# VHH binders against q9y6x5, part 84

Target 1, 379 residues: q9y6x5
Amino acid sequence: LPPKLLLVSFDGFRADYLKNYEFPHLQNFIKEGVLVEHVKNVFITKTFPNHYSIVTGLYEESHGIVANSMYDAVTKKHFSDSNDKDPFWWNEAVPIWVTNQLQENRSSAAAMWPGTDVPIHDTISSYFMNYNSSVSFEERLNNITMWLNNSNPPVTFATLYWEEPDASGHKYGPEDKENMSRVLKKIDDLIGDLVQRLKMLGLWENLNVIITSDHGMTQCSQDRLINLDSCIDHSYYTLIDLSPVAAILPKINRTEVYNKLKNCSPHMNVYLKEDIPNRFYYQHNDRIQPIILVADEGWTIVLNESSQKLGDHGYDNSLPSMHPFLAAHGPAFHKGYKHSTINIVDIYPMMCHILGLKPHPNNGTFGHTKCLLVDQWCI

## First folded at step 3 (VHH)

Design k1 (framework vhh_8h5u_2)
Fold by ESMFold2-Fast, scan of step 3:
Structure k1 (fold): chain B 379 residues (1-379), chain A 123 residues (1-123)
Amino acid sequence: as target 1 above (379 residues)
Amino acid sequence: EVQVVESGGGLVQPGGSLRLSCAASGFTFSRNDYYMGWYRQAPGNQHERVAIITRGGSTNYPDSVKGRFTISRDNAKNTGYLQMNSLKSEDTAVYYCAAYDSGEIWTKPYDYWGQGTQVTVSS
């Protein structure tokens, strides 16, 4: 009987929320499973890049989804629409659902995970839902559990994506305890529904379940704005992405644009592409622009406007506020084990091991996750 | 102050047409690189995205309205539009305009939601 894995993402679930709010259902899940307190995500700490890193084990410069808005200098294509089904953007890597279907001749199922409604290397998940934010968590869960229980070839890898608490984190900011407690309680109730559904269907004892997220959230303010128009005229460059990491394509000499931006704000770092810190692993891809601006935590880059954002992400991946967590339960995982930190790229080789798949070359290190697994020696 | 204001709703008979407008203030479409979208909510239902237009002019529609609704923007007037043709009773809802930055297109928009404009399709 092949091993099965369900990978669940709650977008924007900051790791420190676990310490500041009550999660009775998630705590019951963890009690009989494992918890990784912090997952160090990839730079930039945005939704599309990090979701693709989870399922490929690659840094953004390697998998090609380098931002939520991109420009490819070689082909002159723009990526700026969440419903863009051009496989060009996704074809620089092989996500685990493709490997699962091609190596083992098994099925994959997907409820809204980024990239799963796009054919990648001419392969799409055997069962999937076209992305639509209006579809309820219950409908996504109903489809996933039906596919896990009623498929031939069997569904051995399934994904489930939910947009909260990210949307509320942006609207209220992570420091709004009243609104965030309400939102996070609803998420905990959804986790309770997930576990209950799997138990009722007889899936719980034999299914590996990972609950994780792509990034965290930090508090922003109208008092922490960087007005790009105060430093450079808009006619000198094309703006590919704005905040908190601005991607600048110069229309004049690159050095001239850099010099105009370099001293723009004490709350922003300005990098020529080749000077981007090596620790970001954000340099070697044609979709990374010649000049990158990185705002300090909690600062928003604007174009002569105000900002309504009370929370944001995309910042330096060394910041604990940008880190999600990972919890897991199932026959592959220890019970009651707590681990401090892994890298988000480490999730992919761990999942390949659980499913018996040969991983494609990746940036993860299996050794970092082996203490979570019952079939591994970690000490 | 940053805000969006919807207008143009009303009562129309099945098969009729309406044009909704979304006026942005406190920011500019020509310089802000925002996505603009239209969403609707009927009583008891979740918000449904009915149209999106990117800063570059690319459009997207769900099957329920494709071919009947057209989204557009006028950057010089700082205004977005939704042209609704061949209206059905199922299109009855409060329609909301939202603008969101290029970094967060996967979640429901967190700000720039207006008060909405009521569209009622009935005889």
Scores: ipSAE 0.012, ipTM 0.486, lowest interface PAE 9.0, mean pLDDT 88

Design k10 (framework vhh_8h5u_2)
Fold by ESMFold2-Fast, scan of step 3:
Structure k10 (fold): chain B 379 residues (1-379), chain A 123 residues (1-123)
Amino acid sequence: as target 1 above (379 residues)
Amino acid sequence: EVQVVESGGGLVQPGGSLRLSCAASGFTFSRNDYYMGWYRQAPGNQHERVAIITYGGSTNYPDSVKGRFTISRDNAKNTGYLQMNSLKSEDTAVYYCAAYDSGEIYTKPYDYWGQGTQVTVSS
């Protein structure tokens, strides 16, 4: 019988939330499974890039979803989050649901995971929901469980995506304990509903379930703003992405734009594309702009305006505030095992192993996750 | 209370033009951490996003409206616009204005949808 995997993402679930709030349902899930306390995500620490890295095992420069807003210098095409379903943006990598459908006589199912409503290399998830934020968690869960239990060829890989706690993290900031406590309790209740539904339908014993996230969240403030208009006139450049990583396309000589920006603020770093730190793996793609500005944690880049957001992400991926966690349960996983850290790109080769798929070349290291798995030796 | 209010809808003949406006209160479109978009719901339950604009003016459109619709924003007037040219019967829908945080996944209006404005393309 083929192994089955459900990959669940709660957007913007900072790893540190697990230590500062109570999660009785998630703790019961972890008790009989595994917990990775920190997942080091890819730069930039944003939603579309990191969700695509989870399912491809690639850095953003390699899979091509380098931001939630992009410009391709070669084709002169523009992209912003989910408003362009042009396969062009997604075709630089092969996500796991495509591999699952093409290597084996198996189906994939998707409830709202980024990219699953787009045909990628002429292949779309066998079952999917077009993205709609108004669709409840319950409806997404109902569709996924129906497809897992009633499909031919069988659904062996399924994804489920939920927008919280990211939306509330932006609105209230992660330091608002009253509001964040309410939101995180609701998420824990949804995890309880997920487990109960899988048990009720007879799926729990044979299904591997991964619960993870794409990034964390850090506190922002109106006292921590970087005003670009104070350093450079808008006529000198086209703005492709703003904050906390600004993507600058010069309208004049690149060096002149760089010289106007390089001393703008002590709270951001200004990089020519070729000078972007190697540790970011954020350089070798036509969608990465000639000049990138990287704000310090908690600082917001603005255009002569105040910012009302109280939380944000996108910052340096070495920051613990940007890290999500990973919890997993199922026949492939040890019970009661805790691991400190993996890289987000390591999730893909682990999932390929669980499903019996040959991974495409990727930036993950299987050795980093093998201690989570019952059929593997550590080191 | 945060609110966006759409206006400018109406009845127009095929090939005609309309400009929709979206006025914000309780927040501003000049808030640089917010994007702005236009969405429509057609008779027969077609729910579709038709335009997005970032604070810096970067735009994107689905193929169904590319070249015909233009989204813009006037940050000083706290108003967004959708210029609709060469209108077709298929463009008949209620049009909604929304604002969303630039750090979000997908084009979600987290907190701020308008009430909608009806556009009917018919003779």
Scores: ipSAE 0.013, ipTM 0.402, lowest interface PAE 8.4, mean pLDDT 87

Design k11 (framework vhh_8h5u_2)
Fold by ESMFold2-Fast, scan of step 3:
Structure k11 (fold): chain B 379 residues (1-379), chain A 123 residues (1-123)
Amino acid sequence: as target 1 above (379 residues)
Amino acid sequence: EVQVVESGGGLVQPGGSLRLSCAASGFTFSRNDYYMGWYRQAPGNQHERVAIITWGGSTNYPDSVKGRFTISRDNAKNTGYLQMNSLKSEDTAVYYCAAYDSGEIYTKPYDYWGQGTQVTVSS
């Protein structure tokens, strides 16, 4: 009878979508489970960094996935995305599926969660799918449920990742009610399919299910552009990441590059690495570049061109538009309980508790999530 | 303005080869911030990503085309390519070139799409 947990991510699901659109299937899930209305994610508010923070409980400077595009100044390696399978990028932390397999002699299963198709500390998820965006939600769900029901040692931790509503949020922007309504209704239908599949297979009663996301989405505009080419010639630096957080590697003296960028736009903050605000927890890693540019919410950094992007994320993690939600259902969770806010790094120690695992040192606080759990004392 | 234009599609027999080209204007592939990908859409289906190349030169392919398709870029000519070998009937689709101007390539449709080029594999 070991406890089982399925962790589901719908990429880019902004928390306040729950208040502005109808989600009948998700609402039924929440009615018999728990809802955390806001999850304060880590900076930068990007897909890869936040997905790895969920499963490690660490800030980006500690787990090493500091952006979706990275350069390591010490080894001179370049990181592209989840399809770059060099373990070097992932080895600064131990994700929960590795701990699950090594501490409890249990299996893990993964359908597309970032990092699960990479051997991390010589350990890859027991069952996994190589990342491919064209694989349907149904096929991912079929594989996960098959592995949950038919594995020895038993699969006790499973992950399922889906690219929407992030893809549509970028394309249409979060303020496009017509297109976002259609996209979000389809996601709600997928949640209905998930619950129905688990019920039909006899998994629903004994499985803990968490539905969450890595970040939100904010509206962008062609009227809110920062042209970096107006600030500095690109021959003076290598651009590691562009928008909304630009990562600048100087080809000349760092102070000279900083002076060319400083005060270039009133809608962008320019930081030397050591001057990055402490509240971001985004400083102590070789993959964080010597100069970081942080655009204001809704502003896009460009290179002498327009942007067709109508929505984006990556902005300051204090912004409510960047926050996802967390909903959960199962034997570990209370029924009909709502909680206001947790930190995204708090999810990891909570999941370790549910699975009976000893967490690696992490930045989360178990006390922040204990009121969600039936086996915890909560006032 | 930013624009990408595909070319090189056509009719080919099973086992044949085609080389698709993607010409870019209004931006340059010599900048570190541009990712380039090829997507295809078979009749009645959603878009499928078939190749991606990053500014650092890293490439990725789904299992359906891995070993048969090769993506490349010529930054000096501001042109991207998709070399398609050992073509199968299931490769029949409209092929789209997409370029991306920021570090989000995992979850999003690309910001700049061409109008597509038809590839038909039949005898």
Scores: ipSAE 0.006, ipTM 0.342, lowest interface PAE 9.4, mean pLDDT 87

Design k12 (framework vhh_8h5u_2)
Fold by ESMFold2-Fast, scan of step 3:
Structure k12 (fold): chain B 379 residues (1-379), chain A 123 residues (1-123)
Amino acid sequence: as target 1 above (379 residues)
Amino acid sequence: EVQVVESGGGLVQPGGSLRLSCAASGFTFSRNDYYMGWYRQAPGNQHERVAIITLGGSTNYPDSVKGRFTISRDNAKNTGYLQMNSLKSEDTAVYYCAAYDSGEIYTKPYDYWGQGTQVTVSS
């Protein structure tokens, strides 16, 4: 019987929500499994980049999904929403579902995970749903559990994506305890539904389940705005992405644009591409623009307009507010074990090990996740 | 009430032209880094993007419509447009207007989609 893995993402689930709110269903899941308290994500701390890093084990400069809005200077193509089905954007890496399908005649299933409705290296997830935010968690779960029962070839890797608590985190901000409490309780109930459904179908004892997220959330304010129009006229550049990391494509001399921006705000760092800090691993890709602006935590870059955002992410990946957690349960995992920190790129080689797949070259370190696994010796 | 509403669809012969309009209410196209795009879906096919315009006015088109379609917007009137020239039978689809914050692709508190307008190119 081949090993099976279900990877679940709740978008924008900040790690310290676990300490500030009650999660009875998630805590029951963790009691008989493992918890990683912090996952250090990749920069920039955005949805598409980090979801692709989870399934490739690569930094953004290596897998090519460098932002939620991108421009490729070589081909002059623009990417800016989830309905862009051009494989060009995704083809710089091989995600785990492609590897799963190409090794040992296995199938993959996907409910809304970024990239799973796109053919990548001419391979699309065996079973998938076209992205549609209006599809309920229940419908996504029903499809995944139905597909996990397929045997010719068997579905061994499945993904499930849910947009909350990110949407509410943006709308209310993470410091709105009343609204966030309601949203997070609903998510905990969905986790309870997931576990109950897997038990009802006889899948629970033999399925490895990972629950994680791509990033956290930080509080924003109308009092913390950086007006880009006060620094530089729009005619001097093309704006590829705005906040909290602005991607600037100069229409004039790059040095002139840089000089107009470099001292514009005490709450924003301005980098020429070659000067981007090495620790970000955000430099060696044609989709990274000649100048990037990085706002300080909780600051929003705007174009002479007010912002409605009460929460945001995309900030420096060293910030604890940007970190998600990882919880896991199943035959591959220890029971009742807590670990402090892993890198988000470490998830991919761990998942390959669980599935018996040979990983593609990646930036993860298998040693960082050994202590989670029953078949490994760590300390 | 937050919505976008498409208009201007219809039946046209090959080589003809149509202008689609997208009226927004309850929000403005000038807020934050707000992209506006036009998308289409033909029977049996997935959605595809046919045009996009940024707040700064930069535009992008796939090769299938480049040189034939022109996207524009009037931020003061809170209205977007798609001028479609030299229409082909392959352009037959339901056309959707979308306005979205480019920073929030999947988790889209600022994304707004219309109900669509039918364009049929037939002799």
Scores: ipSAE 0.083, ipTM 0.517, lowest interface PAE 5.5, mean pLDDT 88

Design k13 (framework vhh_8h5u_2)
Fold by ESMFold2-Fast, scan of step 3:
Structure k13 (fold): chain B 379 residues (1-379), chain A 123 residues (1-123)
Amino acid sequence: as target 1 above (379 residues)
Amino acid sequence: EVQVVESGGGLVQPGGSLRLSCAASGFTFSRNDYRMGWYRQAPGNQHERVAIITYGGSTNYPDSVKGRFTISRDNAKNTGYLQMNSLKSEDTAVYYCAAYDSGEIYTKPYDYWGQGTQVTVSS
């Protein structure tokens, strides 16, 4: 039988949460599987960019989903909504579910993973759910497990996305131990439900399961605001994205806009596109704007108003607070193995190996994940 | 006290038109990071997005309403609008106005929701 893989994302699950809270169900999963303690995500550390990097193995400048809000200077198109189903935004890369369907005559299934309700290169996930935040974890799990058992051609790659703990991380902030404890316990219970469902259906022993996330979360405050109104008048630019990475499209000379911004706050860095640090791999795409502002960790960029966010992400990907984890269980994985760090782009070539797929050219390094796999020589 | 209030709903015949209004207080639609949208919910159905407009004026519509519905905003009046033309019986729903920070799409898509206005297309 061909190998099967279920990829699960809990949005905004900061790696450090594993050290500060109890996760009995997740710890049982890890005991018989593997744990990567930190996953170094791509810049910017936002939901859509990192979810697409997981399934393509590409930096954001290469796959084209460079932010949750985008403007393409060549076509003059705007992207600002999770329900924008224009394949234009997603067509700069080939995600793993498309490769899975085209190379092996296999099916893919998706419960809400970003991009799976969009036809990409004229191929949509064989089974999918249109994004709807009101759909319960249980309903998503019921659909995914039904498709894993009852599909022809067989579903060999399945994805499951859940919005927590990101939504609560924004609302309460990651330092609110009382509220975050409640939220994270609920997530651990959902992991318990997932494992129980797979066991009940006879899937557990033969299915590879990866539990991961796209980014972490850092504490914000009304005392840490950067007001762009104090730097520059709104008439000089169009704002494509705001906080903590502002994407500025000048309406006047670029150098004049840059000069008005560059010394405005000691808590943000201002970059002309060509001066964005090479380590970000965030430069070579028409959707990256002429001027990018990068706020320091925990600082929020605002337009002469307060922010209701007590937690946020999108910051520098070198920050441990921005890092998720990866846990995995199944026939492809060792049991009881802990690994320190991988890059988020390394997940794609590892998944291709597990599924027997030929990966498209990518920025990941298969060697970084070898120690996780039973069929590989480690070191 | 941040809120949005919908108005303009009512009963219309198939092929008719309605213009919905969304008045905002405690914040402004002219802020670059605020986007506004219209959503609807029919009895027995889930919430469906109908239209979104960004500060820059970019709009997005599902195929079910594309060409029939037009979203707009008047920043000076701090009011958003949904012009609905060629109404069909399947457009019958409670229509909600929502506003949100543009950087949040999945986990915090809308911070402020109105109480809704009923649109009924019958006869």
Scores: ipSAE 0.023, ipTM 0.442, lowest interface PAE 6.6, mean pLDDT 88

Design k14 (framework vhh_8h5u_2)
Fold by ESMFold2-Fast, scan of step 3:
Structure k14 (fold): chain B 379 residues (1-379), chain A 123 residues (1-123)
Amino acid sequence: as target 1 above (379 residues)
Amino acid sequence: EVQVVESGGGLVQPGGSLRLSCAASGFTFSRNYYYMGWYRQAPGNQHERVAIITRGGSTNYPDSVKGRFTISRDNAKNTGYLQMNSLKSEDTAVYYCAAYDSGEIYTKPYDYWGQGTQVTVSS
């Protein structure tokens, strides 16, 4: 029987939450599996970009989902909704569910993972749910487990996405121990439900399960705002994305816009596209705008208004607050092994190895994850 | 062509109310409106934003109008509104509607400005 993999994401699950809160169900999962304490995500540390990097192994400049709000200068198209279904935006890469269906006579299943309700290279997951935030974790889990057990060709790759703790992280901020404790306990209970359901259905012993996230969360404040309207008149530029990374399309001379912005705040960096730090791997794509503003951790860029967000993400990917974790269990993984750090782009070639797929060219390094795997020598 | 047209301005006494309307043509509010806002300009002053509404209905107001002004939109009628209560002499200005269509033209945050509508608060 072919190997099977379920990839689960809890949006906005900051790695340090594991040290500051109790997770009895997740700790039981890790005890018999592996834990990567920090996953260094890609820049920008946002939901759509990082979810697509997990399943393609590519930096954002290479897969084309460079933000949650985008403008393509060549085609003059806008990515306007977080759930935009135009294949144009997603076609610069081949995600693993497409590869799984095209290389092998296999099916893929998806419960809400970003991009899975879009036909990419004229291929959509064999089983999927259109994105709807109102659909419960239980309904998503029921569909995924049904498809894993009752499919022809067999489902060998499945994804499950949940919006928490990101939504609560934005609302309360990660430093609100009372509210975050309640939210994170609920998530741990959902992990318990997931494991129990897989055990009851006889899937647990033969299924590889990865639990991960796309980014972390940092504390924001009304005392840490950068007002763009104080620096530059809105008539000089088109705003493609706002905070904490602003994407600026000049309506006048680029140098003039840059000069108005460059000394606007000591709490943000202003980059011409060609001057964006190489370490971000955020330059070589038409959807990256001529001027990018990068706010310092915990600072919010606004247009002459307050911000209700007490937590946010999108910041520099070197920041530990932006890092998620990865936990995994199953026949491919060691038991009780802890690893310090991998890059988020390394997840894709690891998953291809587990499924027996030939990876498309990618930015990941298989060697970084091989110590997690029972069939690999790591010393 | 994409346009917004303001209406509903006029002369009112202090403490009075006015409802401004912003009619959009050439694009639709129900299909990918990112932001809609109201701005004002009095003689000798810079433009001031008085209200903003997101596509999801979230609103923001400066302290000068908070609790007195309410922004709303009717996507079915392709029209936005600004309800102004407890008007003060300081509210005297030309009021402009600004809108952004995220689906068709690459201009943000406010690329479609109306001609303005005069609001005068005096006895």
Scores: ipSAE 0.000, ipTM 0.153, lowest interface PAE 16.8, mean pLDDT 86

Design k15 (framework vhh_8h5u_2)
Fold by ESMFold2-Fast, scan of step 3:
Structure k15 (fold): chain B 379 residues (1-379), chain A 123 residues (1-123)
Amino acid sequence: as target 1 above (379 residues)
Amino acid sequence: EVQVVESGGGLVQPGGSLRLSCAASGFTFSRNDYYMGWYRQAPGNQHERVAIITRGGSTNYPDSVKGRFTISRDNAKNTGYLQMNSLKSEDTAVYYCAAYYWGEIYTKPYDYWGQGTQVTVSS
């Protein structure tokens, strides 16, 4: 039977949560599998960009999903949740489910993973659910397990996305121990339900399962606001994205806009596109705007209003608070192995190896994940 | 405390029109901090999104209401609206206003729901 892989994302699951809270079900999963303690994600540390990096192995400038809100200077198209279904935005890369379907006559299944309800290079996930936040974890899990057992051609790659703990991380902030402990206990219970469902259906022993996330979360405060309106009037620019990475499209003179913003706050870096640090790999794409503002960790950029969010992400990807973890279990993985760090782009070539797929050119390094795999020798 | 309160529901005949209002308190409607939507639920069914307006003013509608429903907001009055035209019997539901504080396109991390307002389309 061909190898099978289920990739699960719990949005906004900060790696350090594992040290500060109890996860009995996740710990049982890890005991008989592997744990990567920190995954260094791509910049900017947002949901759509990092979810697409996981399944393509590419930096954002290469796969084209450079933010959750985008403007393409060449075509003059705008990306938002009202037009996220336009293949134009997703066609700069080939995600693993497309490769899976085009090699060896295999099917893919998806419950809400970003991009899976969009035809990419004229190929849509064989089985999918249109994004709807109201659909329960249990309904998503039921569909995925049904498709894993009842498909022709067989489903060999499946994805499952869940919005927590990101939603609660924003609402309460990651330092709210009481509320976060409740939320994270519910996540751990969902992991327990996932494992039990797979065991009851006879899938557990032969299925590879990866549990990961796209980013972490940091504490925000009403005491840490950057009011953009205090430095520049709206008539000078179009705002493409605001916080914590603001994407500025000048309406008049770029240098004049830059000069008004340069000294706006000691807690914000202002970059002309060509001056964005090379380590971000965030420069070579028409969807990256002429001026980018990067707030310091925990600072929120606002337009003459208070922010209600107590937690946020999108910050510098070198910050440990922005890092998720990766746990995995299944026939491809060692038992009881812990690894310190990988890059989020390394997940794609590892998954291709597990599925026997030839990866498209990517920014990941297979060597970084070799120690997780039973069929590889780790030096 | 953060609240949203719906009003404007009622009984209309097929083909009629209705305008729903959503009054917000404890926060202000702005382009930088949140976006809002209208959802409906018929008895025994899950919530269905019927309209959303993003922080940038972009709107989205499912095909079932596109061209018939229009979402708007008045930031100065801290009120959102749903104009419903050419109403059909299948539009019968409790309509809810939801306010989403600045969230990602997918996660919408802050959602504050009103108590709902009944819309009945019947002869």
Scores: ipSAE 0.000, ipTM 0.236, lowest interface PAE 13.8, mean pLDDT 87

